VHH binders against Uncharacterized protein AF_1724. Designs and how they scored, part 31

Target 1, 305 residues: Uncharacterized protein AF_1724, of Archaeoglobus fulgidus (o28550)
Amino acid sequence: MEEKFRNCILGLAVGDALGMPVEGLSIENIRQLYGEVRDFLPSPYGDLNAGEWTDDTEQMVVLAESILETVYFDPENFAERLKRWFLETNSRRIGPSSTKAISNLMRGVHWTRAGVFSDTCGAAMRVAPIGLVYHFSLNLVERYAEISARVTHTGTAAIGGAVAVAVAIACNVLDFSDEEMLEEVLRRVEAYDNLLAEKIRYANEISDRDVEYAVEKLGNSISSLDVVPMAFYSYFAGKDFEESLIKAVNAGGDADSIAAICGAIKGAKGFAIPERWLEGLKDREFLEELATKLYELHMRIVKLT
Short names: E, the ipSAE of ESMFold2; O, the ipSAE of OpenDDE; V2, 0.75 times the mean of E and O plus 0.25 times the DockQ between their complexes.

## First folded at step 19 (VHH; framework vhh_nb_b201)

Design w4 (from v4 with E101T; at its last look DockQ between E and O 0.93; V2 from the best seeds 0.86)
Fold by OpenDDE, look of step 19:
Structure w4 (fold): chain B 305 residues (1-305), chain A 119 residues (1-119)
Amino acid sequence: as target 1 above (305 residues)
Amino acid sequence: QVQLQESGGGLVQAGGSLRLSCAASGYISDSDAMGWYRQAPGKEREFVAAITSGGDTYYADSVKGRFTISRDNAKNTVYLQMNSLKPEDTAVYYCAAMYTTGYTYTEYWGQGTQVTVSS
């Protein structure tokens, strides 16, 4: 179980870092520029080196640290930490919805009203710690995923996307089969957004198709309606961690988020991360320690219940 | 466009105090937050302190308890009171103003003011 925590957190970061260089590119552009991306590359904009990750991993860390502080998820604490993170970070790759929400928070708007009505994937990309720490209760995972999403995003697909990813991670930690995991995810996501649920289902159905077909059918924009299904496609389409992430990254679009989510879910399943990626990953030791702390917290909570 | 101008830097002995000022050409009340950052030679720029429009203050751990950020909306100025200064506080200090309009974020920076703390 501890290894799954580790692989989930590292997988998320690896996916983020792998996808970072090709974020915003089409599949065709990726092919023209790189052929196929299989390893870390620097940002074409010069702001990040190979192996460095973006706001996806950063916000995941913020959420993880919030949970580590409060034991049970506290949206007020999370909101405060988001503000602090925003002020402290040198990276400005933050999504528009999150930016607006954090702006509202900075202006003194309560977290219950600060979230913006948007379906972008900011909540889904960061939610992994919730799926990990609270997997002892899928209902709690769903609830916390929803609440965490609402701090910044209030669109039904954004919330549903966070729920989908968190529940998938929890199910994988619980050793659910892929079928069981998918059933649980779909059942819960349908309560928030039917279209998202349908697309996630379809992602599994087309897992035998190539990435071009998947992007054509599911999309690869910053919307949770695209990102989350593509992440699930990549998860199902790959036989191991590497293959899944290669598919996710080379899908282009919001590639860092697609790959981050895919990596998180795949890692939680227990798939090994290639050593070459781990060696090149920024702050690997920090992320490993973070995963350990999350695991320890989980164990502490379970012992107390 | 908002222009920021820092002042108040200089040479001070360890244990001494300085008060930095940042005057903004625009209304700081419209900003989401204003902050101070610093960059020492050979190091990356780092967060020092910030104050949000909502009135919340944040400090780097290294300066907590020693530095105080404040603002004067009427003067469109943000201040950083630095007490108990240490040699490791030596850096160029930059003022920043953060604005969000709709979904667009804009960050403005000053030219910086040198703070040197001698041992």
Scores: ipSAE 0.895, ipTM 0.960, lowest interface PAE 0.5, mean pLDDT 96
Fold by ESMFold2, look of step 19:
Structure w4 (fold): chain B 305 residues (1-305), chain A 119 residues (1-119)
Amino acid sequence: as target 1 above (305 residues)
Amino acid sequence: QVQLQESGGGLVQAGGSLRLSCAASGYISDSDAMGWYRQAPGKEREFVAAITSGGDTYYADSVKGRFTISRDNAKNTVYLQMNSLKPEDTAVYYCAAMYTTGYTYTEYWGQGTQVTVSS
């Protein structure tokens, strides 16, 4: 079980770092510039080196550290830590909805009102720690994923996307089959956003089609309606961690989020991460320690429950 | 455009105190936050302290308990009181202002003021 926590956290960071250099590019742009992205690349803007990750991983760390402090999810603590992170980070690859929500928090708006009515994927991309720590109760995973999303995003696809990802991770830690995991995800997501649920279902149905077809049908924009289904497509379409992540990154668009989410879900299932990616990953040891702490927190909670 | 001007830097013995000021040409009450950052030679710029328009203050662990950030909206000025200074605090200190209007985020930075703490 501890390995699944580790591979979920590392898989998220690997996906983020793989997608970082091609964020915003079309499939055709990626093909022309690189052929197929299979390894870490430096940012074309000079702000990040190969193997460095972005706000996806940073916000996942913020959420993880919040629940490590409070044991159970506390949205006030998470909101406080988001403000501190925003002030401290050297990265400015932060989505506009998250930026506006954090601005509201800094201006004194209570976390229950600071969130922006938006469907961008910022809530889904960071939610992995909730799926890991609380996997003993899928209802709790769903509730905490929803509340964590509402701190910054109030769109139904954004909330439903966070629920989808957290539940998928929890199911995979529990050794659900892909069919059982998908059934559980769809059952919960359709209560939030029917279109998102249908697109996740379709992502599974087209998992034998290539990435270009999947992007045409599902989209690759920063919307949760695109990112989350594309991450599920990539998860189902790859036979192992490497193949899934290569498909996710080469989808283009919001590639870092598609790949981060795919990497989290694939890692939670226990798929091995290629060592070459772990060797090149920024702050690998810190992320491994974080995963260990989350596992130890889970064990502490279940011992008391 | 918002212009920021730092002052109050200088040479001080370890254990001493300095007070930095940052005068702004725009309303600091309209900002999300005002902050102080520092950069030592050969190192990356690092966070020191910030104060938000909502009234919260934040400090890097290395300065907590020794430094205090404050602001005076009437004078359009942010301050950093630095006590119990250490040689490791030697750096150029920059004032920053962060604004969000709609979905547009903008940062403004001062030119910096040198703080040198002698052993």
Scores: ipSAE 0.786, ipTM 0.929, lowest interface PAE 1.0, mean pLDDT 94
ESMFold2 (binder alone), look of step 19: mean pLDDT 83; pTM 0.847

Design w5 (from v4 with T100L; at its last look DockQ between E and O 0.86; V2 from the best seeds 0.81)
Fold by OpenDDE, look of step 19:
Structure w5 (fold): chain B 305 residues (1-305), chain A 119 residues (1-119)
Amino acid sequence: as target 1 above (305 residues)
Amino acid sequence: QVQLQESGGGLVQAGGSLRLSCAASGYISDSDAMGWYRQAPGKEREFVAAITSGGDTYYADSVKGRFTISRDNAKNTVYLQMNSLKPEDTAVYYCAAMYLEGYTYTEYWGQGTQVTVSS
């Protein structure tokens, strides 16, 4: 179980870092520039080196640290930490919805009202710690995923996307089969957004198709309606961690988020991360320690209940 | 568009105090946050303190309890009261202002003021 925590957290970061260089690019552009991306590359904008990750991993860390502080998820604490993170960070790759929400928080708007009505994937990309720490209760995972999403995003697909990813991670930690995991994810996501649920289901159905077809049908924009299904496609389409992430990254668009989510879910399943990626990953040891702390917290909570 | 000008830096002995000021050409009340950052030779710029438009204050762990950030909207100025200064506080201190423009933030920075703390 501890290994799954590790692989989930590292997988998220690896996916983020792998996708970072090709974020915003089309599949065709990726092919023209790189052929196929299989390893870390620097940002074309010069702001990040190969192996470095973006706000996806950063916000995941913020959420993880919040949970580590409060034991049970506290949206107020999370909101405060988001503000702090925003103020401390030098790199600003934050999405538009999260930016607006953080602005509201900065202006003193309570977290219950700070979230913006948007379906962008900011909540889904960061939610992994919730799926990990609270997997002892899928209901709790769903609840906390929803609440964590609402701090910044209030769109039904945004919330549903966070729920989908968190529940998938929890199910994988619990050793659910892919079929069982998908059933649980779909059942819960349908309560928030039917279109998202349908697209996630379809992602599994087309897992034998190539990435071009998947992007054509599911999309690869910053919307949770695209990102989350594409992440699930990549998860199902790959036979191992590497293959899934290669598919996710080379899908283009919001590639860092697609790959981050895919990496998190695939890691939680227990798939090994290629050593070459781990060696090149920024702050690997920090992330490993973070995963350990989350695991220890989980164990502490379970022992107390 | 918004210009920031720091002042108040200088040489001080360990244990001493300084008060930095940052005067903004624009309305600081329109900013979501203002903050102080510092950069020592050979090191990266690091967060020191910030104050949000909502009135919340944040401090780096290294300065917590020693530094105090405040603002005066009428004067369009943000302050950093630095007490119990240490040699490791030696750096160029920069003022920053963050403004939301649409869905993106614009950050404005001052030219910096040198703070040197002698042992």
Scores: ipSAE 0.892, ipTM 0.958, lowest interface PAE 0.5, mean pLDDT 96
Fold by ESMFold2, look of step 19:
Structure w5 (fold): chain B 305 residues (1-305), chain A 119 residues (1-119)
Amino acid sequence: as target 1 above (305 residues)
Amino acid sequence: QVQLQESGGGLVQAGGSLRLSCAASGYISDSDAMGWYRQAPGKEREFVAAITSGGDTYYADSVKGRFTISRDNAKNTVYLQMNSLKPEDTAVYYCAAMYLEGYTYTEYWGQGTQVTVSS
């Protein structure tokens, strides 16, 4: 089980770093510039080196460290840590809804009111630690994912996207079949956003089609309605970690978030991450230690209950 | 356009104190946060301290308990009181103002002031 925690956290960071250089590009632009992205690349803007990740991984770390401190999810602690992170980070790739929500928090708006009515994917991209630590109760995973999303996002697809990703991770740690995992995800997501649930279902149905078809049908914008179904498509369409991540990155658009989420879900299932990607990943040892701490926290919680 | 000007830097012995000031051309009450950052030779710029418009203060672990950030809205100035200075605190210190308007993020930086802490 510890390996699944490790591969979930590392897989998220690998996906983020793989997608980082092509964020915002169309499939056609990626094809013309690179053919097919298969390895880490430096940012074309000079802000990040090959193997470096973005706010997706940074916010996942913020959530993880919040949980490590409080044991159970505490949205007030998470909100405080988001403010501190925003002030400390030199990242220039912070999502618009997170930015506005954190601005509200800095102005003294309570976390229950600071969230923005938006469906962007910022809540889903960071949620992995909740799915890992609390996998012993899918209802708790759902509840904590929802609350963690509401700190920054109040849109139904944003909240539903966070629930979808956290539940998928938890199911994969529990070694559910893909069919069993999808059933749990859809049942819970329907309560938040029906369109998101239907797009996730459709992502599975079209998993035999190529990436260009999937992007046409599901979209690749920063919306949770696009990113989350595309991440599920990539998860189902790839035979292993490498194939899934290459499909996710080459979808373009919000490629770093699509690939980060896909990498988290695939890693949680236990798929091996290609060593060449781990060797190039920024702060690999830090992320491994973080995963170990989350695993140890989970084990402590279950011993007490 | 917001212009920031730092003052108060200089050379000081370890264990000593300095007070940095940052005067702003725009209202600091309109910013979401005001902060101090520093950059030592060969290092990346790092966070030191910030005060949010909501009144919360944040400090890097390396300075917590030794540095205090404050602001005076009437003088449109933010301060950094630095006590118990260590040679590791040697850096150029920059004031920053962060304006998050709608979904647009804008930050302004001062020119920096040198702080040198001798052994």
Scores: ipSAE 0.710, ipTM 0.903, lowest interface PAE 1.4, mean pLDDT 93
ESMFold2 (binder alone), look of step 19: mean pLDDT 82; pTM 0.831

Design w6 (from v4 with M98L; at its last look DockQ between E and O 0.92; V2 from the best seeds 0.86)
Fold by OpenDDE, look of step 19:
Structure w6 (fold): chain B 305 residues (1-305), chain A 119 residues (1-119)
Amino acid sequence: as target 1 above (305 residues)
Amino acid sequence: QVQLQESGGGLVQAGGSLRLSCAASGYISDSDAMGWYRQAPGKEREFVAAITSGGDTYYADSVKGRFTISRDNAKNTVYLQMNSLKPEDTAVYYCAALYTEGYTYTEYWGQGTQVTVSS
C-alpha cells in the first residue's frame, strides 16, 4: 500500500513533467517537433528545465500539505494554502479558473463563494492525496474531492472530474479490478455530470484505438470533459506505466494535466515507474517523503477509527 | 500599467532595523496582493512577505517574527519593517504587485533596493 502512495505521487509528478513541454501543442506539432516524446524535455518557453513540473504537481503538493496539517480535509486551510502558494511560487503557472478563484480568495471572499463556475481541470489534476489518504471510505473520498474542487471550480464537470480521479485512485489502492474501479467511478460521477461519465466510459471502450482517434473523440482541451476522459483512455490503453504516460503526453493539448492524472491513477494501481524518469524528476526525494507522510497519516486515521 | 519604486534599503549592522517602502503609481487597493521578494547573489529570488487586498499577511519562515508587512492605501505604498536583521538577509529586495482582471493576472515589479547586513 505504501508503494502505491509513492507511485501515485511520483506518477503524477512524472506525468506533469513529461507533458509540460508539449502543453498546448497538437499531435501533429508534437510529431513535427519531437516525433514522439518519451522522456523529459525543457519548456519551449525557457521557464522550466527537463524534469521539472508545473502547477499541477504544485497544487497537488499544496493539497497534500493541507491534509497533513489538518488530518481531515479542511477547505478553509486548503484555500489559505492556495493563496500562500500563489504568492510564494516563482513560476506562477496557473489556470484561468484557479486564477480567478484565488483572486477572489485574496480579496477576502470566503472559499464557499470564491470558486468560479468553470469546468477546467484544475481540481482533478491535484486531487490525488484525497484518493490516497481517505481510501478507507469511498464516500469520504467523493465528498472531500467535491469540496476541494469547489474551492476553485464549481462546474459540474470540474467537480465530477475531481471525484472521478480521486475515486479511481482510491479504488486502485484498494486493489479493485479495472472493471470494478470504472463501475465505481461512473456510478459516482453520474451524480455530478452525465456527459463526463459517458466520456469516461467511452474512453475505456476505445482503449484499443490510437491516440489520434481518442483525441478526436474525447478532446484534449483544458476542460475536465476532455482531460479526465483522456487520462482514463491513456490509463486503459497502456499495458504499463510507461506506455500509458507516453500515450497521454503525446496526445498534446493539456498534456501535463492528462499525463499527471493518468500517472496518478496508474501509479496508484501499483505500476512501476521507469527509473530513467525518476532519476530525472525534480525533487524526487521530497515527493517520496510526501507520499510517505500521506501514507503514515492514512495509517494513523485508520487506527483511530 | 503599474510602476513600483522601492526605497529604504542600505547598510545596517546585524541586529539592526530597516524599513522598506514601495510606492505604486496605481491604486494598490485594486491589487489582489502586494509583496516583497529578495534575491541574493547566486541565489534564486525568494518570497519574503505579502499582504492581500483582504488584509491577510504571509511571511517566509526565515523572516517570520522579524519582518512585518503593512500597507497604506491612501499613500499607495506598501512597507516592510525589518527587525533583527541578519547577514543572511542581505539581498536585493523587490516589491511586487499582483493584479487580476477576469481570469488573467499581471505581475508588476520594482527595480529593487539593496539591503546589506554586516556581521
Scores: ipSAE 0.896, ipTM 0.960, lowest interface PAE 0.5, mean pLDDT 96
Fold by ESMFold2, look of step 19:
Structure w6 (fold): chain B 305 residues (1-305), chain A 119 residues (1-119)
Amino acid sequence: as target 1 above (305 residues)
Amino acid sequence: QVQLQESGGGLVQAGGSLRLSCAASGYISDSDAMGWYRQAPGKEREFVAAITSGGDTYYADSVKGRFTISRDNAKNTVYLQMNSLKPEDTAVYYCAALYTEGYTYTEYWGQGTQVTVSS
């Protein structure tokens, strides 16, 4: 089980770092510039080196450290840690909805009102620690994912996207089949956003089609309505971690988020991450220790119940 | 569009104190936060302290208990009181003002003031 925690956390960071250099590019632009992205690249803008990740991984760390401190999810603690992170980070690749929500928090708006009515994927991309730690109760995973999303995002697709990703991770840690996992995800997501649920279902149905077809049908913008279904498509379409991540990154658009989410879900299933990607990953040892701490927290909670 | 002017830097012996000031051309009450950051040679700029418009204060672990950030909205000035200074506090200290307009984040930076702490 500990290895699934490790591969979920590392897989998220690997996906983020793989997608980082091509964020915002179309499939055709990626093809012309790189052919096919298969390994870490430096940012074309000079802000990040090969193997460095973005706010996807940083915010996942913020959420993880919050629950490591409080044991159970405490949205006030998470909101405080988001403010501190925003002040401390050297990264300027911070999503617009998170930026506005954290601005509201810094101005003294309570976390119950600070969230932005937006469907961007910032809540879904960071939620992995909730799916890992609380997998013993899918209802708790759903509730904590929803609340964690509301700190920054109040759009139904954003909340539903966070629920989808957290539940998928939890199901995969529990060794659900892909069919069982998808059923749990769809049942819960339907209560938040019907279109998102339909697009996730369709992502599975088209998993035998190529990435270009998937992008045309599902989209690759920063919206949870695009990113989350594309991440599920990539998960279903690849036979292993490497194939899924290459499909996710080469989808373009919000490629780092698509690949981060895909990597988290694939890693939670237990798929091995290619060693060449782990060797190049920024702060690999820190992320491994974080995963170990999350596993130990889960074990502590289970022993007490 | 916001200009920041730091003052108060200098040379001090270990264990001593300094007080930094940052005068702003824009109303600091309109910002999300005002902060102090520092950069030692060969290092990335690092967070030192911030005070948000909501009234919360934040400190890097390395300075907690030794440094105090405060603001005076009437004078449009932010202060950093630095006590129990150590040689590792030696750096250029920058004042920053953080604004969000809609979904757009904007940082305004001062030119920096040198703080040197001798053994």
Scores: ipSAE 0.780, ipTM 0.925, lowest interface PAE 1.0, mean pLDDT 94
ESMFold2 (binder alone), look of step 19: mean pLDDT 85; pTM 0.859

## First folded at step 20 (VHH; framework vhh_nb_b201)

Design x1 (from v4 with Y27F; at its last look DockQ between E and O 0.94; V2 from the best seeds 0.87)
Fold by OpenDDE, look of step 20:
Structure x1 (fold): chain B 305 residues (1-305), chain A 119 residues (1-119)
Amino acid sequence: as target 1 above (305 residues)
Amino acid sequence: QVQLQESGGGLVQAGGSLRLSCAASGFISDSDAMGWYRQAPGKEREFVAAITSGGDTYYADSVKGRFTISRDNAKNTVYLQMNSLKPEDTAVYYCAAMYTEGYTYTEYWGQGTQVTVSS
């Protein structure tokens, strides 16, 4: 179980870092520039080196640290930490919805009202710690995923996306089959957004098709309606961690988020991460320690209940 | 465009105090937050302190308990009171203002003021 925590956290960061260089590019552009991306590359804009990760991993860390402080999820604490993170970070790759929400928080708007009506994937990309720590109750995972999403995003697909990813991670940690995991995810996501649920289902159905077909049908924009289904497609389409992530990254568009989510879900399943990616990953030891702390917290909670 | 002008920097002995001021040309109340950052030679710029429009204050761990950020809306100025200064506090200190209009985020920066703490 501890290894799944580790693989989930590292998998998220690896996916983020792999996708970072090709974020915003089309499949055709990726092919023209790189052929197929299989390893870390520096940012074409010069702001990040190979193996470095973006706001996806940063916000995941913020959420993880919030949970480690409060034991049970506290949206007030999470909101405070988001403000602090925003002020302290030199990275400005933050999505527009999150930026607006954080602005609202800084202006003194309560977290229950600070979230913006958006379906972008900011909540889904960061939610992994909730699926990990609270997997002893899928209802709790769903509840916390929803609440955490609402701090910044109030769109039904944004919330549904966070729920989908968190529940998938929890199910994988619990050793559910892929069929069982998908059934649980779909059942819960339907309560929030039917279109998202349908697209996730479809992602599994077309898992035998190539990435071009998947992007044509599911999309690869910053919307949760695109990112989350594409992540699930990549998860189902790949036989192992590497193949899944290669598919996710080379899908283009919001590639860092697609790959981050895919990596988190695939890692939680227990698939091994290639050593070459781990060796090149920024702050690997920090992330490993973070995963350990999250696991220890989970064990503490379970022993007390 | 908002212009920021820092003042109050200088040379001080370890254990001494300085008060930095940042005067803004635009209304600071329209900002999401205002803050102080610093950059020492050969190091990256780092966060020091910030105050949000909602009134919340944040401090880097390295300055917590020693530095205090405040604002005077009437004077359109943000202050950084620095007490118990240490040689490691030596840096150029920059004032920053964060604005969000719609979905557009903008940062404004001052030219910086040198703070030197001698041992």
Scores: ipSAE 0.895, ipTM 0.959, lowest interface PAE 0.5, mean pLDDT 95
Fold by ESMFold2, look of step 20:
Structure x1 (fold): chain B 305 residues (1-305), chain A 119 residues (1-119)
Amino acid sequence: as target 1 above (305 residues)
Amino acid sequence: QVQLQESGGGLVQAGGSLRLSCAASGFISDSDAMGWYRQAPGKEREFVAAITSGGDTYYADSVKGRFTISRDNAKNTVYLQMNSLKPEDTAVYYCAAMYTEGYTYTEYWGQGTQVTVSS
């Protein structure tokens, strides 16, 4: 089970770093520039080197460190850590919805009211630690994922997207089949946003089609309605970690988030990450230690219950 | 548009104190946060301290307990009291103001003031 924690966390960071340099590009632009992205690339803006990740991984770390401190999910602690992170980070690759929510928090708005009515994917992209630590209760995973999303996002697809990703990760740690995991995800997500649930189901149904077809049907914008279904499509469409991540990155658009989420879910299933990607990943040792701490926290919680 | 001007830097002996000021030409009371950042030669700019409009203060671990940030909204000024200075504190110190209007996020930066701490 510890390897699943490790590969979930590393998989998220690998996906983020793979997608980082091609964020915002169309499939056609990626094809013309690279043919197919298969390895880390440096940022075209010069702000990040090959193998470096963005706010997806940074906010996942913020959430992980919050629950490592509090044991249970404490939205006030998470909100406080988001403010500190925002002030400390050198990265300006932060979505407008997260930025506005953190602005509200800095102005003294309580976390229950600071969230922005938006469907962007910022809540889904960071939620992996909740799925990992609390997988012993899917109801708790769902509740904590929902609350963690509401700190910054109140749109129904944003909340449903966080629930979808956290539940998928938890199911995969529990060794659910893909069919069992999908059923559990859809049952919970449709209570939040029925369109999102329908798109996730469709992502599975078209998993035998190529990436261009999937992007046409599901979209690749920063919306959770696009990113989360595309991440599930990529998860189902690839036979292993590498194939899934290459499909996710080459979807274009919000490629770093699509690939980060896909990598988290695929890693939680236990698929091995290609060593060449781990070798090139920024702060691999730190991320491995983080995953170990999350695993040890989980083990302590279940021994006490 | 907000203009920020730092002052109070200079050369000081290790263990000494300096007080930095940051005067603003616009209303800082409307900001999300005011902060101090520093950059030493060959290093990435790093966070030092911030004060939010909600009243919270934040400090980098390396300066906590030695530095104090404060603001005076009526004077449109932010201060950084630096005590027990170390040679490692040597850097250019920048004042920053962070604003969000609707969904538009804007950062304003001063030109910086040099702080040099001798052994």
Scores: ipSAE 0.798, ipTM 0.932, lowest interface PAE 0.9, mean pLDDT 94
ESMFold2 (binder alone), look of step 20: mean pLDDT 83; pTM 0.834

